# VH-VL binders against o94451r108to261, part 9

Target 1, 154 residues: o94451r108to261
Amino acid sequence: YSRPFAPVVHSRIRFRKSPFYDILEQFNAPFVVPACVGTRNTISFSFHVTPPALSKLLNDPKQYRVYLFSTPSETIGFGNCLMEFPTPQMELRINNQVAHANYRRLKGKPGTTNPADITDLVSKYAGPPGNNVVIYYMNSTKSYSVVVCFVKVY

## First folded at step 1 (VH-VL)

Design Z6 (framework fv_tezepelumab)
Fold by ESMFold2-Fast, scan of step 1:
Structure Z6 (fold): chain C 154 residues (1-154), chain A 122 residues (1-122), chain B 108 residues (1-108)
Amino acid sequence: as target 1 above (154 residues)
Amino acid sequence: QMQLVESGGGVVQPGRSLRLSCAASGFTFSSYGMHWVRQAPGKGLEWVAVIWYDGSNKHYADSVKGRFTITRDNSKNTLNLQMNSLRAEDTAVYYCARAPEWELYYEAFDIWGQGTMVTVSS
Amino acid sequence: SYVLTQPPSVSVAPGQTARITCGGNNIGSKSVHWYQQKPGQAPVLVVYDDSDRPSWIPERFSGSNSGNTATLTISRGEAGDEADYYCQVWDSSSDHVVFGGGTKLTVL
């Protein structure tokens, strides 16, 4: 096992580049949102904002943000992954507060969906156990992988 | 056929209590968040309260916090609003409304009842 | 508290396009829903999630939402469209549903 303060290494998802932001750090290993057809499902996981990222958020919150990304699980090994949510029929909660985002894919334009901006919902004062993520959803025909990332916006 | 039917409205004096009920039919009531929305005579729509599909979470408009209580009984397909310490400004038609889980949870109201009138007067 | 602003009244000639606006600070980051209410009747959902329509609503109803303004567009206006129209959002910062003040649409 590693030492208590050893760096945490996560499998990184390589998303298609955006002119509006750069992904600087991924806070969690990809979390699978299973396919769910005709029924409802709920998944939950937690993440921690690293001390360097937290420092940047506190000192320059307009330039640095925390975004939640999603992409089809079958594509995460290929790179150039499309930002795409599991279904428009979902609700994302961070620390029991609803994150408002457009979860619908624009018809005929894959990869134009924006990640969910959860910056204002992330705890900047609470210590462990970190930030809780809950996704309520239905009618997803395939599995998706979700990650929370630290980004610089332009 | 999906329907919501409100009942329990009436005339009541200020400071008294009244309990509204909403009977749901034609859909799986336990799968949906439910809201109460009111409208004073000649005025616009004003949101009152929401309850999650399983009853575990509730939110209230600031004007009714501490006075109104939203509850549900999924075994009877019924939504309730207990209104205490009623004021003249609570006079309105009260609608129950469904927020479909297959859209943005408790955001869009796709099914509405016909409303029940509550009049608070001395 | 979060506030949505609608014009109190909009008029349109038959066959022309009506546009009803809903103003709110950074409303483009929220999902906007629109309701039609005729006198003595319950509201009816006409547009949800900015631009989607329930299956029972004709395609001449559409919506958009960006920046500080959301818009309900009713093309080929007809007498049956006369009603009050309300925009609505869920404000995540307060966990409250917020309605606009309503717009009376007159088709003359």
Scores: ipSAE 0.000, ipTM 0.496, lowest interface PAE 15.8, mean pLDDT 84

Design Z7 (framework fv_tezepelumab)
Fold by ESMFold2-Fast, scan of step 1:
Structure Z7 (fold): chain C 154 residues (1-154), chain A 122 residues (1-122), chain B 108 residues (1-108)
Amino acid sequence: as target 1 above (154 residues)
Amino acid sequence: QMQLVESGGGVVQPGRSLRLSCAASGFTFSSYGMHWVRQAPGKGLEWVAVIWYDGSNKHYADSVKGRFTITRDNSKNTLNLQMNSLRAEDTAVYYCARDRYYDFWSGYMDVWGQGTMVTVSS
Amino acid sequence: SYVLTQPPSVSVAPGQTARITCGGNNIGSKSVHWYQQKPGQAPVLVVYDDSDRPSWIPERFSGSNSGNTATLTISRGEAGDEADYYCQVWDSSSDHVVFGGGTKLTVL
């Protein structure tokens, strides 16, 4: 009789602490958005909302949200990572629906860009196929890493 | 005025231990990652270790992993490096340095101390 | 392990432009930072995030980074620029800070 394997644990990106939310869980391994200058590029990946997180979303949707975070790839080994999107010239789609978010950084205020709130676009059903993420972009001078997280908002 | 001041350097025999300290002032210490970087006499810069702003994560150069321990005390604005099982090749000036961004770490240093000399000799 | 390669020395005549290179595999996808170190002194950050400059560093210092080579450019070279220069990246695959071997700049 063999022991069951432990679940796969993703490398967690540690973002700058916010007074507006706490990150409770990261649903995917950091996904690289490579640099792209002068040409359009597209990346896609999938994630699953865990059953406990899904229960909280359904029972208390005012306090729990699903946010998409982005940070420069070269910084992900450190804590206190900056919330920053690859480029203002991007479009984020969740399950083929456009996510409306501000992809620009406020000048002179590092870390003031908000993550994209995708809560209303994620599937509320357990099991496959899960949630599909697609990012269309142009003019990113360096690579970025993207994660989808379960957060508690204040 | 942002300042980092190292202390604790000296002459020690191989196999012994030494503890370096770095006192920070003029900025919110608890918001920044901190590095130790060393430089052997006449040689280039060699990165030693980093500690996250809240102390929750640490990374070490392969040459010191298992022998050195980086810690911090945010209530005292102090960074420490505990150096065990010292070798002749650990002889260097040791600098503490602040990671550049107050809201994240980029893995580069904008504020440096003046350094403290560690000599490992018999 | 990730390696950064710098020429050991570069010479520049007063008033001319010095260029110090930093070679690394696909270094253009990383952020490159540059430090100046004078004898007996701590390093000083002169260029960060490829091309940005701290407020107190002269405009004569600039940087670029593309492909496999990053370059520190020092225009209108002065005797006071004579120092060792180090390039540096964060290598996310190993969670290590990586320094180049350093370049001694001589103003002749």
Scores: ipSAE 0.000, ipTM 0.499, lowest interface PAE 15.8, mean pLDDT 85

Design Z8 (framework fv_tezepelumab)
Fold by ESMFold2-Fast, scan of step 1:
Structure Z8 (fold): chain C 154 residues (1-154), chain A 123 residues (1-123), chain B 108 residues (1-108)
Amino acid sequence: as target 1 above (154 residues)
Amino acid sequence: QMQLVESGGGVVQPGRSLRLSCAASGFTFSSYGMHWVRQAPGKGLEWVAVIWYDGSNKHYADSVKGRFTITRDNSKNTLNLQMNSLRAEDTAVYYCARVYDSSGYYEDAFDIWGQGTMVTVSS
Amino acid sequence: SYVLTQPPSVSVAPGQTARITCGGNNIGSKSVHWYQQKPGQAPVLVVYDDSDRPSWIPERFSGSNSGNTATLTISRGEAGDEADYYCQVWDSSSDHVVFGGGTKLTVL
């Protein structure tokens, strides 16, 4: 029986408070989605759901969810970051399955975009290699930072 | 009654500094993003700067970036614009304006405007 | 830099419909807001989010936004509508607010 010396600590993005969910844990260090004008681009990264979070997901999947968040990279140091995807011209895949979410920003309503609910696509079993994230996108005029978080929904 | 009142305008020489203030009343100032918009005599509206409701995020027009600083004091319901290295082209009436959505700061319309304060940059 | 183009002036007879256009590349993908400004006064919001009206603005003011053109429509024009009208969007590529050059509406 072996345990890691210390839990993994990630630089946390501080998103604007939502009445619909609380962010309980961030599973990865912010991953940069670079600006891409006039061409297509693809980024990928991996994350692991912690054993305590996985236990809660399995026992109460209606209260606990895994959400993918995005915010403009230039704002991540300021706190109260707005949930905003790089471009509505994107496709998100979790473990090679398409995540269905609304990537379109609501006109005239900043901060009303919902994070992508990827709960049903994440691995529910222990062990490597964890969960793979792939984002295909086009026409992002600025860079964005992406994190996967464990949330409690209301 | 919701109101915005600008002050601090005047006549100033090129290269000098001026500080504008905007006093808010009749609404929860700390919940709204705020903008500065200017209008040169006989010309159209030109956006200057924006600040998020808590002061954490700011954006500036390219013509003022590096020279102007937007700040706010939510405890005093006051928006400020510090204008440094003033140029003749900065001559305008300066309006402060509130975004209509309490969480918005750049995409939303401006539903409340101040009366404006005149800044004249001349030698 | 993103640019919004408005005609410098529009004239309409009393009781007729005025149409003020705001041209911009792919403006239909943006939220367009419209302001009325009378001489010596601050601007007043008349249409927001393409087609919504503040409660204090008469129903004869309406808006639309599609493709490369947004339009402010003022039905049954009256003398009190004479003013300069400005369209406005937020440009996501620069994080800048952009105003059109303004249109002077005359009701003759």
Scores: ipSAE 0.000, ipTM 0.493, lowest interface PAE 14.8, mean pLDDT 84

Design Z9 (framework fv_tezepelumab)
Fold by ESMFold2-Fast, scan of step 1:
Structure Z9 (fold): chain C 154 residues (1-154), chain A 124 residues (1-124), chain B 108 residues (1-108)
Amino acid sequence: as target 1 above (154 residues)
Amino acid sequence: QMQLVESGGGVVQPGRSLRLSCAASGFTFSSYGMHWVRQAPGKGLEWVAVIWYDGSNKHYADSVKGRFTITRDNSKNTLNLQMNSLRAEDTAVYYCAKDTYVEYSGYDYTFDYWGQGTMVTVSS
Amino acid sequence: SYVLTQPPSVSVAPGQTARITCGGNNIGSKSVHWYQQKPGQAPVLVVYDDSDRPSWIPERFSGSNSGNTATLTISRGEAGDEADYYCQVWDSSSDHVVFGGGTKLTVL
């Protein structure tokens, strides 16, 4: 007896290749940032840096980084996802510290939106409670999915 | 419409040299990384070397490092592999292959187009 | 010295689904690419970045990658699918392109 196959649940997001970094590991299942029109909203989630990744960050923080990625939720099943933040009207906090990144998208210049570099804000401890992510935002017309990834930069 | 045509293969004695060439057409050669991949008779695929689109970086498999040199001439749309100190273990069909991503300066390589291959036999 | 493990051979009946696996430690964290090679011919890219397809490859070719196993799935198998199939990754720890040993697909 064979059962019908269930649809594949995507736990990893495949972003378009960048010449400036390679994604080596995704630390969390995609977290949905729901659409929010005309009001403010706040979402929060947590992640843990794995011990092997933490070792590389400690030994070579110039080459290895922790980046926060975002992409429209509607595209995550197809791969080659675009790096886009939900809205330029957002604030990202990691462990209660503000992450300074450019959340603004430049029209007519595809590929100019960079993920948020949160390396200096993440805990260097691999155990509980992990790292807390909070996003404050307003005026997002569609839902986005966010993940925290371990990257090698060039 | 894309074409990759390898040449320069043949029979050569151990310790000698061969120069392989790959002529590219039908795409903007100067915008893509290029690779050499080989396959020994009856065996699987083995990556040999890469050169980035602008020639700024090169990597080699450990088995050929120090003996083979990959180069490119973007003005002539040509990829080359200079093979020195050849060994019997270098006997294989050598394919040139195009990297998938435009002006890619990274290491996660994907080969979207391959030439027909050229046979190199190292024997006395 | 990262290693990709493929079964040496897989058989499928015409019209049925073939599954070719590629095993690797934490391969789900890597991008997996798949190539088809017919006798006397150069390899052809059939799936890239785990699940994407070149526009010239039929939709019956698909891929997945999770945990320690990547899988190439060929639906509605045809005689023309008989070939060797290779998976491939970049291993950033060793700075090498790694190919699997190849799987010979036969359509019975």
Scores: ipSAE 0.000, ipTM 0.512, lowest interface PAE 14.0, mean pLDDT 84

## First folded at step 4 (VH-VL)

Design a1 (framework fv_trastuzumab)
Fold by ESMFold2-Fast, scan of step 4:
Structure a1 (fold): chain C 154 residues (1-154), chain A 117 residues (1-117), chain B 107 residues (1-107)
Amino acid sequence: as target 1 above (154 residues)
Amino acid sequence: EVQLVESGGGLVQPGGSLRLSCAASGFTFSDYYIHWVRQAPGKGLEWVAYISSSGSYTYYADSVKGRFTISADTSKNTAYLQMNSLRAEDTAVYYCARWSYDAFDIWGQGTLVTVSS
Amino acid sequence: DIQMTQSPSSLSASVGDRVTITCRASQDISNYVAWYQQKPGKAPKLLIYDASNLETGVPSRFSGSRSGTDFTLTISSLQPEDFATYYCQQYDNLPYTFGQGTKVEIK
């Protein structure tokens, strides 16, 4: 007898703390965005918003958001990971809709890049087929790991 | 202030060599590809080469491949263009530029290289 | 290599005029075009990236648009400081290539 919503445990990436949000849940195992030099590449994966997270999004949308995070793959085991996208030359799509976010660092300080807010693009149904993520990118000298997280904002 | 400053240009005979420097300040050098773009007197812009700040990845225009070598010293926040076997056709102002936000958003002032006998 | 063909090579205009310059790519390059302004003796300055996005600090009279492989830079009301040479650039593939430039001169 199968259930539509099975419990899932993912390896969690420990990002550097932000005063603007707390990470409450990670919806997917870290997905590798491979290094890509001198040409374009595309990766895709899917994730599901858990029923408890979906309930909070629907009941208090001003406090709860869904953010997409990225950090260099080589550092994910160390904790205090910096929010950093693979390259300024990227486009993020959720369920075939463009996510408008700033992918570059402005006067680069570690941890000043904001995660991509994809809340308005995610499905309001917690079952299959879930949410499709597509990243188009170019000119990344190293690999990155991407996770989608449920956050509480302040 | 975000800035790139070139140096090392000058007059050289055909077949000679020059090394250009591009010093970066005001930003994290290791976050950006650094490119060289040249402009012959009265002509348009021509892309020459790029390097990652780690020095691991480089690419060259066919017109300079095998003669020019791009390198970087991350401890000095400086990129270099070693130009060998120079030809009259290499005469140009050489700019270094950083690649960011789908564009060259910061350019140096340029350094003039004149290859003449 | 991807070729970028600019037109016109030069134009004469008066302050207040609407100026349009075009750039044609030899193949489909999506929106991967940037536009630069260059004044005599100076380095180029970024105006537009990703075909239509205005760089921070660039006056709103500048705009970019795309139609297929044709890209357009428009200056809605030319100002004295806008007399310069303008370049398009593709970044869909290496080597990166520039248009040959359009010189905007005082009429």
Scores: ipSAE 0.000, ipTM 0.490, lowest interface PAE 17.1, mean pLDDT 84

Design a10 (framework fv_trastuzumab)
Fold by ESMFold2-Fast, scan of step 4:
Structure a10 (fold): chain C 154 residues (1-154), chain A 117 residues (1-117), chain B 107 residues (1-107)
Amino acid sequence: as target 1 above (154 residues)
Amino acid sequence: EVQLVESGGGLVQPGGSLRLSCAASGFTFSDYYIHWVRQAPGKGLEWVAYISSSGSYTYYADSVKGRFTISADTSKNTAYLQMNSLRAEDTAVYYCARWDYDAFDIWGQGTLVTVSS
Amino acid sequence: DIQMTQSPSSLSASVGDRVTITCRASQDISNYVAWYQQKPGKAPKLLIYDASNLETGVPSRFSGSRSGTDFTLTISSLQPEDFATYYCQQYDRLPYTFGQGTKVEIK
C-alpha cells in the first residue's frame, strides 16, 4: 500500500501566451541554472507528475504533453516571460535519456524558441524518486530559471 | 545594412596604451556578444576577448588578461577595447566581430595596431 | 585550451577540382565548429557553422562534415574567387581557438 500523492503548490512563472498550447500546471518551483563562463557546468533537479496529470497523459497523449520551459531569471517577476534557453550549447537529459529539442534561436527570428517536449521521457509512475532532470551546458552569461509544466496542445 | 566599424589603431611605443572602438549599426547591439579577434602580420587568427550581450560578463585570453579591458556603451552602440602595457607581440590587425550563438557572422574591417620602438 | 590543427598548411589546385581541408580538435567538441574564408587584406567571412550548416549567401559548392574530432571543409568545384586562406574555429569552450589556416592557391 502507498500513501496518496499530496498536492504541492509552487511559485508560478508567467510565460507569454502561446496559440499552440495552454499551461495547465507547473510541477516544480523555478530551478536556477547559474551563469557559467569558460567551462562546462551541470545542474540537476527532480519533479513529480501529479496523479491527475499522469491520468490525462496515459489516456490522451496526443492532447496533453509535458514541456520544459526556461527564461532569464531576472525577468520571472514581471510576467509575460519569453521562452529562452540558457545557451544553444546545452544537452538536456530526462531520466538519463537525451531530450531532442531546438535550443538555438532561428537566425534573424529571436523569440521563436519552443519549449522542450519531454513527454516521452517522463516516468509514468507518480511516486518517488520522481523524474530526474540534468542539464549540461556551457557559456551562459546570465542565470536562467527552469520549470517543467503540464500543457494542453492544439 | 548590418555593420561593425573599428577605429583607434595606430603606432605606439612598448608600454604605451591605445583604445579601440567598434561601432555597430543596422542591428540591436545589446542582443549580441561582441568579441575582439586579432591577427599578427602574416599569421593566423587569435581570439582576444568578449563582452556579453547584457554587458555584465567579460572574458579575456590569458595573453592579454590584466592589460586589456573590454567595455560597451549601448547608448552609442559601441564596444571598446582599452589596451594598456602594450608589447611588440600585440602588433596585429584587430577585428571586432558579432557572435550569433554558433559563429562570428559579422566582422569589422579591422584596425592595425603596431607596437614598435 | 583546445588545440585546432589544420592540414594541409597550403595547397594548389586547378579550377574545377574538389578541395578538402581538415581540422582536428585535441578533444571532443561535438559539432561546435565554424569555418571562415579570408581573402588578402580583408576580414574573415563565415562559411559554415555548427560543423555542417551553410551560411546564407554562401555558394552550395562549400560543405562541412564531422567524423569524431575531425572536421572537413570541402569545395566541390573550385572557382577562381575561392583563392583565400581558410580557418576552422571551435566554440565548445573558452578561450575560442582557431586552426592555423590553410592557404588555397588556384592555378
Scores: ipSAE 0.006, ipTM 0.522, lowest interface PAE 13.2, mean pLDDT 85

Design a11 (framework fv_trastuzumab)
Fold by ESMFold2-Fast, scan of step 4:
Structure a11 (fold): chain C 154 residues (1-154), chain A 117 residues (1-117), chain B 107 residues (1-107)
Amino acid sequence: as target 1 above (154 residues)
Amino acid sequence: EVQLVESGGGLVQPGGSLRLSCAASGFTFSDYYIHWVRQAPGKGLEWVAYISSSGSYTYYADSVKGRFTISADTSKNTAYLQMNSLRAEDTAVYYCARWDYDAFDIWGQGTLVTVSS
Amino acid sequence: DIQMTQSPSSLSASVGDRVTITCRASQDISNYVAWYQQKPGKAPKLLIYDASNLETGVPSRFSGSRSGTDFTLTISSLQPEDFATYYCQQYDNYPYTFGQGTKVEIK
């Protein structure tokens, strides 16, 4: 295990290395955002910040963050996965609050999009019901997989 | 006890088929990717295939693509490897293994597949 | 495919010796390396994950390190039960690939 003694361990998506952060823990099994062409769609799922991660967020908030990652679903078995959102025409809400992030990808530069920093929107309480994620989107030509991760920033 | 148990191996002629099973107990297997890794007699380890925790995604080594199919029955906590058009070079001990973040942390005991005339 | 080249292919050592096994990746794979021990007739057993993290229950004489694309498994004081074949594995990209193995024989 990359994080021994975690209460629940999920299959891990391996994202392309970043010099700005390390992924320490993945809080959920990859959640599929299905392809959606010519119409609007909404998906929803929940996750819990583990007690050890929550302790680090509270004790050292400048070094630890919670990021939401996305990558094309057919590549999640690959390592070095590209950080790519389904579409720039999406809205992400955490606990009914809008997450402000850059969902745009530069043409010809897949994987240049940063994960969404949702740290300030997640519950600082480890108990139920956890954190609700809602993604509103349109015009995604392929399916994507989404995970919420605990990261250390540099 | 967390455990994976393989079954279904045996002797088969070239061109034949076998179906391997991997029964999981002691954990929720739908939380984990399940992989198959094989080892030819006296040789090293070779990755074969995976099925995602949701059961929706699969991937195969080029050497088995088009011949092998991985599947899962979540109600039975069991993953399967359907092996068709078997060749002599497919002779190996087949392990199923659980992928947990950074490693294969739980391995089955292996089941021997021998492809010979 | 990412190639993992393991050296040596075999070695013989005495109880109490320090043993070093090296694995070289054909490209940068960050820390995405695990090490396994396999005894004759048995399934592999996880020793090290994320290049340098010791799996729970594994003796402290085992350690892993990284330098660029070179990964090293060290056994600080070889014991009789360490007779086995050792494999490195990369998990940076599919297909997952293993080193060819290093057989450690006790003199």
Scores: ipSAE 0.006, ipTM 0.506, lowest interface PAE 15.8, mean pLDDT 84

Design a12 (framework fv_trastuzumab)
Fold by ESMFold2-Fast, scan of step 4:
Structure a12 (fold): chain C 154 residues (1-154), chain A 117 residues (1-117), chain B 107 residues (1-107)
Amino acid sequence: as target 1 above (154 residues)
Amino acid sequence: EVQLVESGGGLVQPGGSLRLSCAASGFTFSDYYIHWVRQAPGKGLEWVAYISSSGSYTYYADSVKGRFTISADTSKNTAYLQMNSLRAEDTAVYYCARWDYDAFDIWGQGTLVTVSS
Amino acid sequence: DIQMTQSPSSLSASVGDRVTITCRASQDISNYVAWYQQKPGKAPKLLIYDASNLETGVPSRFSGSRSGTDFTLTISSLQPEDFATYYCQQYDNWPYTFGQGTKVEIK
């Protein structure tokens, strides 16, 4: 039978559960980072941190964070998605500031890369224009989907 | 309210082709992944294929890969399953279903495909 | 592929009985299990998602639980409209797979 709630506007990506954090909210529809072989490419999108999430960030900044997640696009319709960036040769900017994160994974161990912690780079105001994400990259053999999520850390 | 309606099923000979349609109403199907699930007479449910909410990604069960193609027309709020090189073992009721990240919450009524000589 | 094994394949019960259906995953799939009810000639209907969450409008006599790789669907007091076939489904990994079904029949 039909659910009596409004349709989900954003497809939610279900990542492999981590003992270090819980995903509480996804702020954007998955944004595709297309494959790019031999050349450089740039993608950009925006997101807004919801007022309830901002309230939690301000009241308890040690427990709540904003993370940027990535996973191969081919798997986003399924559960247990692995956290994996398009390429270790990338630069992530939030509101024109470089996010310092480790984009590499251990060889032979998919999903060992941590999401990028962008909490300190996001605007603490819920109003327009929101937060701008820019990814500069090269040498990605397949497409990836990127989402920004509100997380509780342990 | 929210509804999925299948059409296009019928009787076809082995090696033939059919195109199934899945018309969505009461919601924007481009906000959801749309799947096809089939059920052979007297048997259980078998996942067949999906198309992502963007329409950019499609996946198929190994049993139909290379023979079936899923597509969507967002302007008509309709998904399609093009079935080629049909075999007797493809005989089933084909359901269109909406995936809402935790479950198939909306199913169509199903359309019967019979592949026989 | 992840195998979902349901037991029993069929059972006979009377109105008012407590019915339990089990589904076993071949590997750890966390809580990523949904349960569906299917009546003859009809499409499946969602009952439970995320192992234990009741879908809106589904009677409270239905409940789901998890213990490791074992998942159970319980009907606390069987009603006449509950005679149907029940399916579990995993959505931890591709391809999505269903259990073979459990038919709940009148005794």
Scores: ipSAE 0.006, ipTM 0.524, lowest interface PAE 14.4, mean pLDDT 84

Design a13 (framework fv_trastuzumab)
Fold by ESMFold2-Fast, scan of step 4:
Structure a13 (fold): chain C 154 residues (1-154), chain A 117 residues (1-117), chain B 107 residues (1-107)
Amino acid sequence: as target 1 above (154 residues)
Amino acid sequence: EVQLVESGGGLVQPGGSLRLSCAASGFTFSDYYIHWVRQAPGKGLEWVAYISSYGSYTYYADSVKGRFTISADTSKNTAYLQMNSLRAEDTAVYYCARWDYDAFDIWGQGTLVTVSS
Amino acid sequence: DIQMTQSPSSLSASVGDRVTITCRASQDISNYVAWYQQKPGKAPKLLIYDASNLETGVPSRFSGSRSGTDFTLTISSLQPEDFATYYCQQYDNLPYTFGQGTKVEIK
């Protein structure tokens, strides 16, 4: 019998250091959002919030958050990965609720997009298969890897 | 097999310094929080410090704040505990342990630190 | 800091006995308790996580339960290899804290 919230080791992505938050824990193995040109695509996966992270979220939601990160898949083996979503016109849903976040970056400045703050959409002790993530997208010229992380904000 | 192996313990005089190492094998320690837990002779377990896998987030027990520094070298899969201004009450077996979301599932064998004149 | 008060400090038992060890948290910590076994000269070994979940490879005679802020570790039929010191640990908040330990000794 495996542990309910974390039965497997996750391959971790090292994002560019931010002065506004520290990544404390990664809840899932990087999930590939494949390239998609001229067609629509949808990906879905699930994650569990660990008990220590959930405790911190309940006790101090101002300092602890759950963020969804994205970076080009080709770079996930390197440090200083850029925070960049697959396409500026995507829809992210957590447990069938729309996450209102800015998926656009400034023209000519890759990595200027903030991760999506999904804290308020995450379910306490979600039953199987966990918290559901759905990304609807179109016209992504390359593949991206998505992870959900527990962060401390400053 | 997954393992944590401590080294660097020994006898040191009060006010002295020691650096403990915790070498991980069979897994990547940057995928886990690594903690130090100590146990004084004949006493219970006392949590000392941890280091996160990203952002170099660290936390220390009040008893060691300002004296101990936890760090990690991801290229060597090794965590360190730099102990300065050591006191007699720091005498203990020091364990490094892997935090797997809801428990310490892997512990090292421990390394003895004796602070005595 | 969250205090974990463990009782008793020690107990004497015979093989086949039912042993119960209690741990009381100073505040509500939900199910965020783990239990460890430590034999003389050895590192601790995980038994129970999330108050009541048995770690893989741990015998089914071990079980954990919660009632409010009280947590109980039960050994249904004590075996010779179970004579050890047992610790509870909370992970609801930092710093992580352990109970003072319960030594289970042979009668």
Scores: ipSAE 0.006, ipTM 0.482, lowest interface PAE 16.5, mean pLDDT 84

